# Ledger of designs, part 233: VHH binders against c4kar8

Target 1, 263 residues: c4kar8
Amino acid sequence: MAELSTPSPASPAPLDGGRGDELEKFTLRGARQILQLLQDLITHRGLITAHTGGGHSFMTAVLKVDEERGRVVLDPSPDPQANRRALAAPRLTCVTQLDGIRIQFPLVGLGEGQDKGRPALFAPLPAEMLRLQRREFYRLQVPLAHELSCLLKAEDLARKPVEVSARVIDIGAGGVAVVVPTGAAEFVIGGTLPACRLALPDGEPIELDLEVRNLNRQTQRNGTEQLRVGLRFAALPRAADTRIQRYIFKTERALNAKARGGL
Key: E = the ipSAE of ESMFold2; O = the ipSAE of OpenDDE; V2 = 0.75 times the mean of E and O plus 0.25 times the DockQ between their complexes.

## First folded at step 14 (VHH)

Design na4 (framework vhh_7n9e_1; at its last look DockQ between E and O 0.41; V2 from the best seeds 0.00; counts 0 for: pae E 2.7 > 2, unsure alone 63.6 < 65)
Fold by ESMFold2, look of step 14:
Structure na4 (fold): chain B 263 residues (1-263), chain A 126 residues (1-126)
Amino acid sequence: as target 1 above (263 residues)
Amino acid sequence: DVQLVESGGGLVQAGGSLRLSCAASGFTFSSYAMYWGRQAPGKGREWVSGITSSGGSTAYASSVKGRFTISRDNAKNTLYLQMNNLKPEDTALYYCARDFEYSDYGYLDESWFDPWGQGTQVTVSS
C-alpha cells in the first residue's frame, strides 16, 4: 500500500484506496443478465480461478446452467483436496476474464453430485456478478511503428542510479505498460519512480511520476528475458492528460478505419 | 521446497516495538523483491511494505509509514520488519511474501503471488 497524492479521475485507485459505490454500478443482479453472462462463459469455455480461502484456489469452468433448478454446474478439480476445500468454504470467489473484461462472482452452498454420470460441483445461481466494463480501464496496444518510449529513472542491482529507455507496449488513461531487459534496473511493486519521461509522437516528452503496479518476467523463444512493468500515472497534469487521450483517440480511430477497410 | 518462516511476533503494549524476521530457503533470496503483509482476524490480507532485491528501494502502506522499516540481509537470506510506535490496529498475523503482483493498472482489484509464509502473530494491547 504505497502512499500517493490525489489520483486523477481516470487513474486506478491507490494501493490502499477504498471501494464501494463505484463497484456497485458494475454489479449485475438481474436474472436475465446473470444467465446470459454465465452462458457466455460456457460458450467461450472461460477458464475460472475459484478461490477457496487460506491462499488456495483451483481452476474450473462453468459446464452448464440448469435454469429449471436454478443451479450452475462446475467442473471439479482432478485434485481431491481442492474439491474438499471448495466444499468446505463458506463461499467460492470465482474470477475470470471475457474479452479482456474482468468478471467476478461468488458461489455459496456448493455441493457435490453427478451430472450425466460424471462427478460435478453444483451451486445455486449467483445472486450477483461483477462485470468490470469501464472506459477508463481501456488500454491501447501501441503500434510498433509509433516507437513510443518512456525513460525510467531507477536503480540497478548495485543501487546506482540508472536511466532505462523502455518501449511502451500499451497506454491508457491511467498508465502505461513498458518492457525493459531483465536486470537493467530493479523495481518493487508500490514503489515510485520520480521524474520519468514519456515520449509521445509530436511534442516534447512528458515528465511524470510513475508507480509500479505489476511486474511480469518473460522469457522469449530466443532465450532472452525481459521485464514487463505496469506503471500508473501519479497526479497527471491536465495538459499531459489531454495529449495522452488525444493520442489514444487518434490511434484508435486509425486502427478502426484500417480494420473496416480491410473487410 | 520454497519456505518462508516468520518469527519475532508477540504481545506488546501500545507504543512499543517489535522486530520481525523472515528466514528464506529453497530459492535464490537475493534475486527477489520481498514483501510484508498482514491479516487481522476476519479481514483479508493487506500489503504492508516491500523492498527490492538489492535493498536499494522500499515502499510502505500509508498506515505504517514513518513507524515501520523494512530491511534485508542477503548474506543471511533474511527479511526484517522493525515496527515502532505500535498501535492496537497493528494487531494481526504478519507474513512475508516473495514478489507481489497488484491489480493490473487498468483494474481496481488486487492479486497476490505465492508463496507466502505461515506468519507470526503480533498483538498490541491498549
Scores: ipSAE 0.335, ipTM 0.734, lowest interface PAE 2.7, mean pLDDT 78
Fold by OpenDDE, look of step 14:
Structure na4 (fold): chain B 263 residues (1-263), chain A 126 residues (1-126)
Amino acid sequence: as target 1 above (263 residues)
Amino acid sequence: DVQLVESGGGLVQAGGSLRLSCAASGFTFSSYAMYWGRQAPGKGREWVSGITSSGGSTAYASSVKGRFTISRDNAKNTLYLQMNNLKPEDTALYYCARDFEYSDYGYLDESWFDPWGQGTQVTVSS
């Protein structure tokens, strides 16, 4: 019974540690790989956001890969101004998603022309494509039946300490996502929330430090605004880690059993 | 339309100081946390600093902590970055942003939710 040593999920990189070296692991430079990925984008009719700089972008799609000429064909914007900006830009930054994975690639040397009698944009094939997962760690969606909460110690607009009880919406080995009412507290990406308390069903809350990794404002169907806060475990005791992992595994198993028509 | 315009960059000797400014328009500036990022030649964008909407709390990358100070004037819709004791490693194009996504891989998403400006170039000579 070969103990499949589940590779210990790599700790998320610090905010300041984005050394170009880590991105290399996710960078495709092989011609065949690039071509395949572009073809996949075509097949899936993936919409691409092309950034032209200066805060401008337009929606496009890869229409064709011309291997013979070493170029990619893009759908032009219906906005002539956007196309002009694109053509004037020294570089396009193309961003899309395929199968939940973020794809980013640069295009340089954009030109306009016709493809089969239709207006099109042309660019040389990208030299590299970045394929990034948003999260290194698996995140369990917390069932609504499980009331996981995290007591956040934060500051309000007046810099007064406040405690905010936040609902945990997902949890993984590396952190949690929570929702809070807009205005309940102030958050900043890169900020640390000390001595927070994560409540698990199996015992006493876990005290831990949290680092703010992302902020997303969401408008609910009822018009109420909520803030989704992505939080990384800044320092997690081993005992706490074990409890979290146990919860995740137990919950996942239960969910899978239910999905199979079990209990 | 949301606009962010960075300024204040330039050439400075190691140990010198610069103050960057970011003029914001097209949104309620005082309602949003703001951030500075930078991109060195041949490197990806990296997070530098953040400040809450009220200015009550700040955050810094370890590489700039103790040297850089982020501040804001909500009445002027302006974000600032005071950079002291500059090092050659601080050479980069500096950007301000309202929202961005940070990945677990240490990569700052270049597709910031807000339009980014052209940035302001900071060059630190040895």
Scores: ipSAE 0.371, ipTM 0.763, lowest interface PAE 1.3, mean pLDDT 85
ESMFold2 (binder alone), look of step 14: mean pLDDT 79; pTM 0.805

Design na5 (framework vhh_7n9e_1; at its last look DockQ between E and O 0.39; V2 from the best seeds 0.00; counts 0 for: pae E 3.4 > 2)
Fold by ESMFold2, look of step 14:
Structure na5 (fold): chain B 263 residues (1-263), chain A 125 residues (1-125)
Amino acid sequence: as target 1 above (263 residues)
Amino acid sequence: DVQLVESGGGLVQAGGSLRLSCAASGFTFSSYAMYWGRQAPGKGREWVSGITSSGGSTAYASSVKGRFTISRDNAKNTLYLQMNNLKPEDTALYYCAKDLWDYEDSGYYEPFDYWGQGTQVTVSS
């Protein structure tokens, strides 16, 4: 390959300070946990994208785990050049999904050989696996009937100030996720949106400074694009925090009572 | 196809300045927010700075705020990083990225789209 057109995968990083701290809680380092997760991938026939660096990757699968030798056995690529890159790579970054949960793990020391007469790739068991499951942070899914909104103070594509009324889809103690039409405003991860207004059902809107933490492009049912924006509360006043927590608890109680009482 | 080529790195003494460039091709550069990241020896990659597609808004890691300036020239399909008052802690391989997809609010940043192979910055003393 003459050009290295796609970048290598990178380790997660926070926007300010520390590296990997927020993802440590999703990182498995126990041998038993790693073996079980690899076995789950085998059982569910998980298809894995293996990144070899320099913007190259190939599709593979875990064929088996050799517990006695501490090795994992992978399906080689039908493309010999992909296998050559994999064997030359100092690290293979494997990415897959299990039950909608992103799984990521490194393999080092990749070798080639045969397994019961079939070509195979071998590597020592990974020392860690990332299972990105966010159950430890509670976020209330906002009922559509509440029509919660957040007025964002941002800029449009022409660098002009705009106010965008964004529908709140989830809310927690630390932030909200909202949706806006694609192109209504520009956002950058790490950017700050001052003096936004969060409208709760009871009382006056709350003035908040928000920090952009994630951006996801989505196509709506009518074919138009929207942008999901993950927003962290910056310097949340105590009164605002209290109102947000009360909304969450009140709404949870109402939803739980409805679920127990039937449809 | 998509290609990002960084340049402008080198050896500089503490307190010095460097200007990094990232030449982009194979995509509509003006439609994407762009980012700089870096990787020091023995460490993971660190987000450094970002800029909106129009260039109207910027963001910086706290470790570089006030010293580094991100900019872009959409007519030239080029992203820049002006680095002033460099410190030994800034020694790293610097790379640009086309997208920075934060999968979750936990700060996971895994750009499975595109980034360059980097340019080395070494700050002595």
Scores: ipSAE 0.286, ipTM 0.728, lowest interface PAE 3.4, mean pLDDT 78
Fold by OpenDDE, look of step 14:
Structure na5 (fold): chain B 263 residues (1-263), chain A 125 residues (1-125)
Amino acid sequence: as target 1 above (263 residues)
Amino acid sequence: DVQLVESGGGLVQAGGSLRLSCAASGFTFSSYAMYWGRQAPGKGREWVSGITSSGGSTAYASSVKGRFTISRDNAKNTLYLQMNNLKPEDTALYYCAKDLWDYEDSGYYEPFDYWGQGTQVTVSS
């Protein structure tokens, strides 16, 4: 009588951790972790952009963490109007960066008061903080002495095909960031720019498809507006990848040598 | 002040259709790319679709491609999202967003500028 070993119930397939599960990996919910991260922000005097909604924001900093009272103390804006907006906002979205990692956290229940006789903003400790490492890949800041450019094939406001020569400001294995004049072309996040040309110093331009990943409008000190465009390599041939990697390593080595006092 | 007001959400059966609208004010609407995002219960915000300022180019998340259509009327300062063949997985609060968005490889998107209050879309099985 061969005892039919009842097959052990198949371990439930790991819940297909939807895209939301990935965010959870970057979300700090532990009180200790939150406190530590806030303290790190204080220690590093990290500037925080506080978004009040309606397209408005102001610069602030965490001045103190009051663990006893369970609150965070923020530096108020020098603009009274910004402070009023902050106090009226149902939620403050704080964005900062520490060690190249983006940090985002909400504050709810903002109030005004004084800390050691100085005006301050107070809020309960955030229930969660997002720590997002945006860049899976190291990106090299392109030296000004190196003229890397990317010819973007895009459309203008009239939907006419245009070629825009964009300066590459950083490059990594996964993509490039470029700057273009505002209005030179239209871009949309998630859009594809086909048959672009990346110019490297070591040879002919690399033809490649680019995907728009981020857009950031920057106002220069001279008042000129520029558009920073983050681009992912959508399809990169292996040979091109090798060239890009070689460039990055060579350039990094040169920069490091220079930093060490090398000619 | 920048304002984005979403509407058109509701309860719909699987396979059904909805059309969302976003009324924009407080900025030159025709000068900015616009986006739709959504947030499902217990999940992070995700990018759904984008459209250039002129409406000449559009982009879609893979999950909604072929089912959703983004459009805009610059004369009316209004953004639209036609949603066809809706699925239970499309259940979310849908947000209209202005030009500044970070599109992460994980499919998580961070709003940089302004989001509306959103409109709830619920798709029943």
Scores: ipSAE 0.439, ipTM 0.795, lowest interface PAE 1.1, mean pLDDT 84
ESMFold2 (binder alone), look of step 14: mean pLDDT 80; pTM 0.801

Design na6 (framework vhh_7n9e_1; at its last look DockQ between E and O 0.24; V2 from the best seeds 0.00; counts 0 for: pae E 13.8 > 2, unsure alone 64.97 < 65, grease 27.4 > 24.2)
Fold by OpenDDE, look of step 14:
Structure na6 (fold): chain B 263 residues (1-263), chain A 125 residues (1-125)
Amino acid sequence: as target 1 above (263 residues)
Amino acid sequence: DVQLVESGGGLVQAGGSLRLSCAASGFTFSSYAMYWGRQAPGKGREWVSGITSSGGSTAYASSVKGRFTISRDNAKNTLYLQMNNLKPEDTALYYCARVEYTYWDSGDYEYFDYWGQGTQVTVSS
């Protein structure tokens, strides 16, 4: 009588968690984990960029974690205006890096005071901290000497179709990062840009659909604003994938050769 | 100060409809893309929909595509989400959000620097 071992119920298929589910994987919510990470920031004297909104930020650091009072102590900005903005902001977004991992956390309820006779900013402990791991996929930084471009088909503010030639900053198997002038086109995260054209050095441009995954407005040192757009390949033909991979491989090899004192 | 105030949530039966509103103040609303997100009980925040500053382009999560419609009235500084054919899985706290920045080095991650307190949507079976 062979006991038919009842097949163990199949673990529920990971819920196809939307984009939000991916972020959740990197979000720390445990009090102990949060405290530990904050302490690590203190130990490493990690500089933090605190964003106050409206494109404004200042540099700070976690000075102390007060567990008894459930608060974090921050170094105030030497700029009084920055501190005023911070205190007026409904939320402070803190961004830093530890061991190559980007850390982001919100602070709400910022106040000013003194810690050991020194001016300080105080906030309740963050309810969550985001620890972003590096992309699973390698992205090649495109050398300036080997310019890649991507023709984006988008819409302007007037909803008029526009074609924007964008410089490719980095490229990987999953997508590209490009830079465009601010105001050249409108983008929305999750939006699709159809029938774009990626220009590679080895032949005709690749036509492909791109999905907007990331938007980063940056002000250059010269005061010029640019928009970095992270784009995912929405549908990539196999032939195109092969070309992209070949380009990446060749370019990496060339860069490595140069770094070794080669040609 | 930037403020986002969501409204229009409530209890609805499966297959029903709701229209959410988000009143924006404290910034030039017409200059920003706006988004809807949601957080179901015990789950993380989920992106739902986005709309460009002009309203010319929209985006939707796969889970809501064809059922939800995002729109905006820049003259009224208001963002809307029409939700049709609601499902129990749509039960969540819905919030509107403004994108100040995202992090390129983080890849596919989105960051909304401002969001409201949210409006509760409950869909009964």
Scores: ipSAE 0.254, ipTM 0.689, lowest interface PAE 1.9, mean pLDDT 83
Fold by ESMFold2, look of step 14:
Structure na6 (fold): chain B 263 residues (1-263), chain A 125 residues (1-125)
Amino acid sequence: as target 1 above (263 residues)
Amino acid sequence: DVQLVESGGGLVQAGGSLRLSCAASGFTFSSYAMYWGRQAPGKGREWVSGITSSGGSTAYASSVKGRFTISRDNAKNTLYLQMNNLKPEDTALYYCARVEYTYWDSGDYEYFDYWGQGTQVTVSS
């Protein structure tokens, strides 16, 4: 009678809200919104991966919301060690999905007790819940044939100006991801790259300011190192925003038309 | 495994200075970019300052530029934040963080950062 399973593969490790401003717009902070989302998890019997830190986690579920006391009630693990780790952790990071939409929320002040005579875990209602609806987080994977590039005005290791032509690998309303050879420039998270140039297939390059939000070093099979740089558009002019949205829309339509065999 | 331990916080009057330290262990410190963040009551996390793995480049939030200086000593596995001309608005829990890097073929382009427990800075008027 146990239908419990691990979360879907689309429920990866916790996201850190401090890695990018993009996630703030998906963060619920209203009490009514939080209560409704928790009730939805209860109603749909959502399985939750609760992360206790140090790579440890356990499966749980929200059993109920005690609105009168401002608390959530969680199912304890059958593994006593997992429960001890959860109770010792300064916070519990809960990750799950609801209809394919990623849900993440912190719980602090976790305690153990009983609910209707059965062991249960308790915590105050979370102050925030992330509900990531991917259409607002959409990033188009740029077709290789388009050869989109972005000219970055950066600095090398000696802090001297350097221009790097970086290949754009994805693009969305809020930013781009690019790849550069390792060592072509130094980047720091939070740094601003002024007056960069984004080259779209039609029209003149777009001049824009970029903010570094993410850095990922990548090793290819042949041992070649490259750096993936996540960049946010800073103060994007409306005309530039329109051109970017048009590119995304046209490219998506063209890719869908080829998939259907319809020119 | 990975440990980040902040220290140097405290109560200080406006206009004063503090130096925060972050002792790192359990990883090759010199291979990672690092940053300081802060969390004030009733506000979300705020990025404060970042530094490359070599220490060759730094960046600052506009609210602290010119007053705060980030630095690192890779031989001592320590990250620093010198905070001068402190204001009541700087009151927050300050934490250091390690930026995670991934291989392209991992299938996940982002991982959560490792955070220290933080050190409280309180600036009175």
Scores: ipSAE 0.000, ipTM 0.316, lowest interface PAE 13.8, mean pLDDT 77
ESMFold2 (binder alone), look of step 14: mean pLDDT 81; pTM 0.813

Design na7 (framework vhh_7n9e_1; at its last look DockQ between E and O 0.03; V2 from the best seeds 0.00; counts 0 for: pae E 14.3 > 2, placed apart)
Fold by OpenDDE, look of step 14:
Structure na7 (fold): chain B 263 residues (1-263), chain A 125 residues (1-125)
Amino acid sequence: as target 1 above (263 residues)
Amino acid sequence: DVQLVESGGGLVQAGGSLRLSCAASGFTFSSYAMYWGRQAPGKGREWVSGITSSGGSTAYASSVKGRFTISRDNAKNTLYLQMNNLKPEDTALYYCATEIYDYDLWDSGEYMDVWGQGTQVTVSS
């Protein structure tokens, strides 16, 4: 009778290890993948925010990848002080977006020089690049003509219940992004907004619970600040899910038809 | 909540020394690079020094190089700035800072700078 030694329950990995492990899923470390992603950044002329530390950053771009020398060439800042900070920084944290996906990568060992007679910054190729594709679900950019709205049941700063009509800017199977005036309500990431109403063009509003997943303050061209709120569908009835999926599908088809010159 | 609390500032004579501390909480301190900045009256924020997460690399502004030393104790979640040979031009509010990437905020595209309230350093001539 061999006593099956019950494997001792693995000590729960420290919570900090879990977040690190989650990030590892999105971290590219392959040389080929890194090179390809850098080339994609070049091709798309993606603006990169380079963080030098201490709350300082400057806008740059990847100008060139020098595979032979194993280095990346960056556009220097027009601000000499920013360049000095960059060169002095132990690490440059580069942040950008490509196709709606956030990309982050560190550069170390930054130097200055010239590329084809123009001032440039040089750094060794990043050892890793973080590509965060968190969107579990495709999100459709809502056409302005559809005027989707979501009535949010939220609280103000005094914790008084308020209703905020928010414009839906994107929608997916998992949630919506909305815009609200700054100060319209208080939102907390991880907070639940119960009994909200999503208005679709095809019928009565859908009642649903929403979870706040993201908050982003945006300054409009006119100087007015608005709040972008990313919301997850916390409890979505099956019938509602079907309606949402139908809307997305129909809208995508229509947009694609228009893009092909059909409308 | 992410918090940075600076301490160790004060009044010192030119040529004197101070050691600043920054106590960090609410995030995995050892995973992030840390920075010192300063803001003199009527001036913008100035980067002073940086240290990598492991402490393996340090950097300094030219104005403080050779005089200031940044260090960290990851076990204590504390950042330090040893300031030697202080000059009147070093008078400023000194703050520690980090750039925290909240995984949950990544879809927002927002980079969150975190800094403390600062500690005042005044160097008299």
Scores: ipSAE 0.028, ipTM 0.538, lowest interface PAE 3.8, mean pLDDT 83
Fold by ESMFold2, look of step 14:
Structure na7 (fold): chain B 263 residues (1-263), chain A 125 residues (1-125)
Amino acid sequence: as target 1 above (263 residues)
Amino acid sequence: DVQLVESGGGLVQAGGSLRLSCAASGFTFSSYAMYWGRQAPGKGREWVSGITSSGGSTAYASSVKGRFTISRDNAKNTLYLQMNNLKPEDTALYYCATEIYDYDLWDSGEYMDVWGQGTQVTVSS
């Protein structure tokens, strides 16, 4: 008797949809590269956020890779609701960090089962993984003594122009994070702040356009409310890029020397 | 209203131990991974240790691995950090945190950290 052939599995959707050209050089599609990266997450016990959509997620980890069956094994949530959402979701978007490098990958076809007699979640190996190892994602924590600031050309709640001097808390080749008092200005994710001025210790402030990437509202222990604003350099002249990278290099080298000098 | 309240800090001699607690409320504690961070004087925040929502996996910064142990009690909505063999470089404000997925800000699901006020740990030589 003839056996029916099994159909090929459907191709997974691309990461981050509509961002193919910008992110393509950081996308891993080779099976061996994907297996090695998953193994690195296992070895370093990387914490993974698995997003199920609708504002729901759970933390997990890759417990093992079953290369022979082409599967990953994930730690289930202790919350049965989270596991049910995961199993009902058309895909999980997994996000994690490894040594400061952002890693993102989709899992489709999630199922439940057991691994060594313990409950586990299973999925086919992802067809692609995003490994964002580029200079824009490295962020130097700025020493307070440097008092780096960025003058932001923003708008207040009444949509009137305001200038806000914001302390820079981290800086990378691709952007900065700053803190401002809550209510000092209104920021919108994806919005552009033109002609801001970044003050580095080594000369005149740099004029740059900044794009708002993330916002985090926090109350400090002294009761002060502040907003952390993640900002991307939208257009960065070569001279400005050179000054920023030199600042990062010199500061990191100085911090490393102080750590070693402490013996 | 999401709240994280740390306790258990204090002054201790080098080589000593402390156990920090973090009481959580205002969210489904058992659905979120938790972590401890610290902020030493004049420095930025440093990630110290993390634990998955189930407690099935833990992770540690290299500077504390083998000395610190993270744990959680989901029935009591409490996160713990056992700190042994403390060193002067462990002196910092310690805070617990969670990464709450904020789907409204990003298509790919960017995290926004939620953290407590912190508890001071001071280790003297």
Scores: ipSAE 0.000, ipTM 0.125, lowest interface PAE 14.3, mean pLDDT 76
ESMFold2 (binder alone), look of step 14: mean pLDDT 82; pTM 0.822

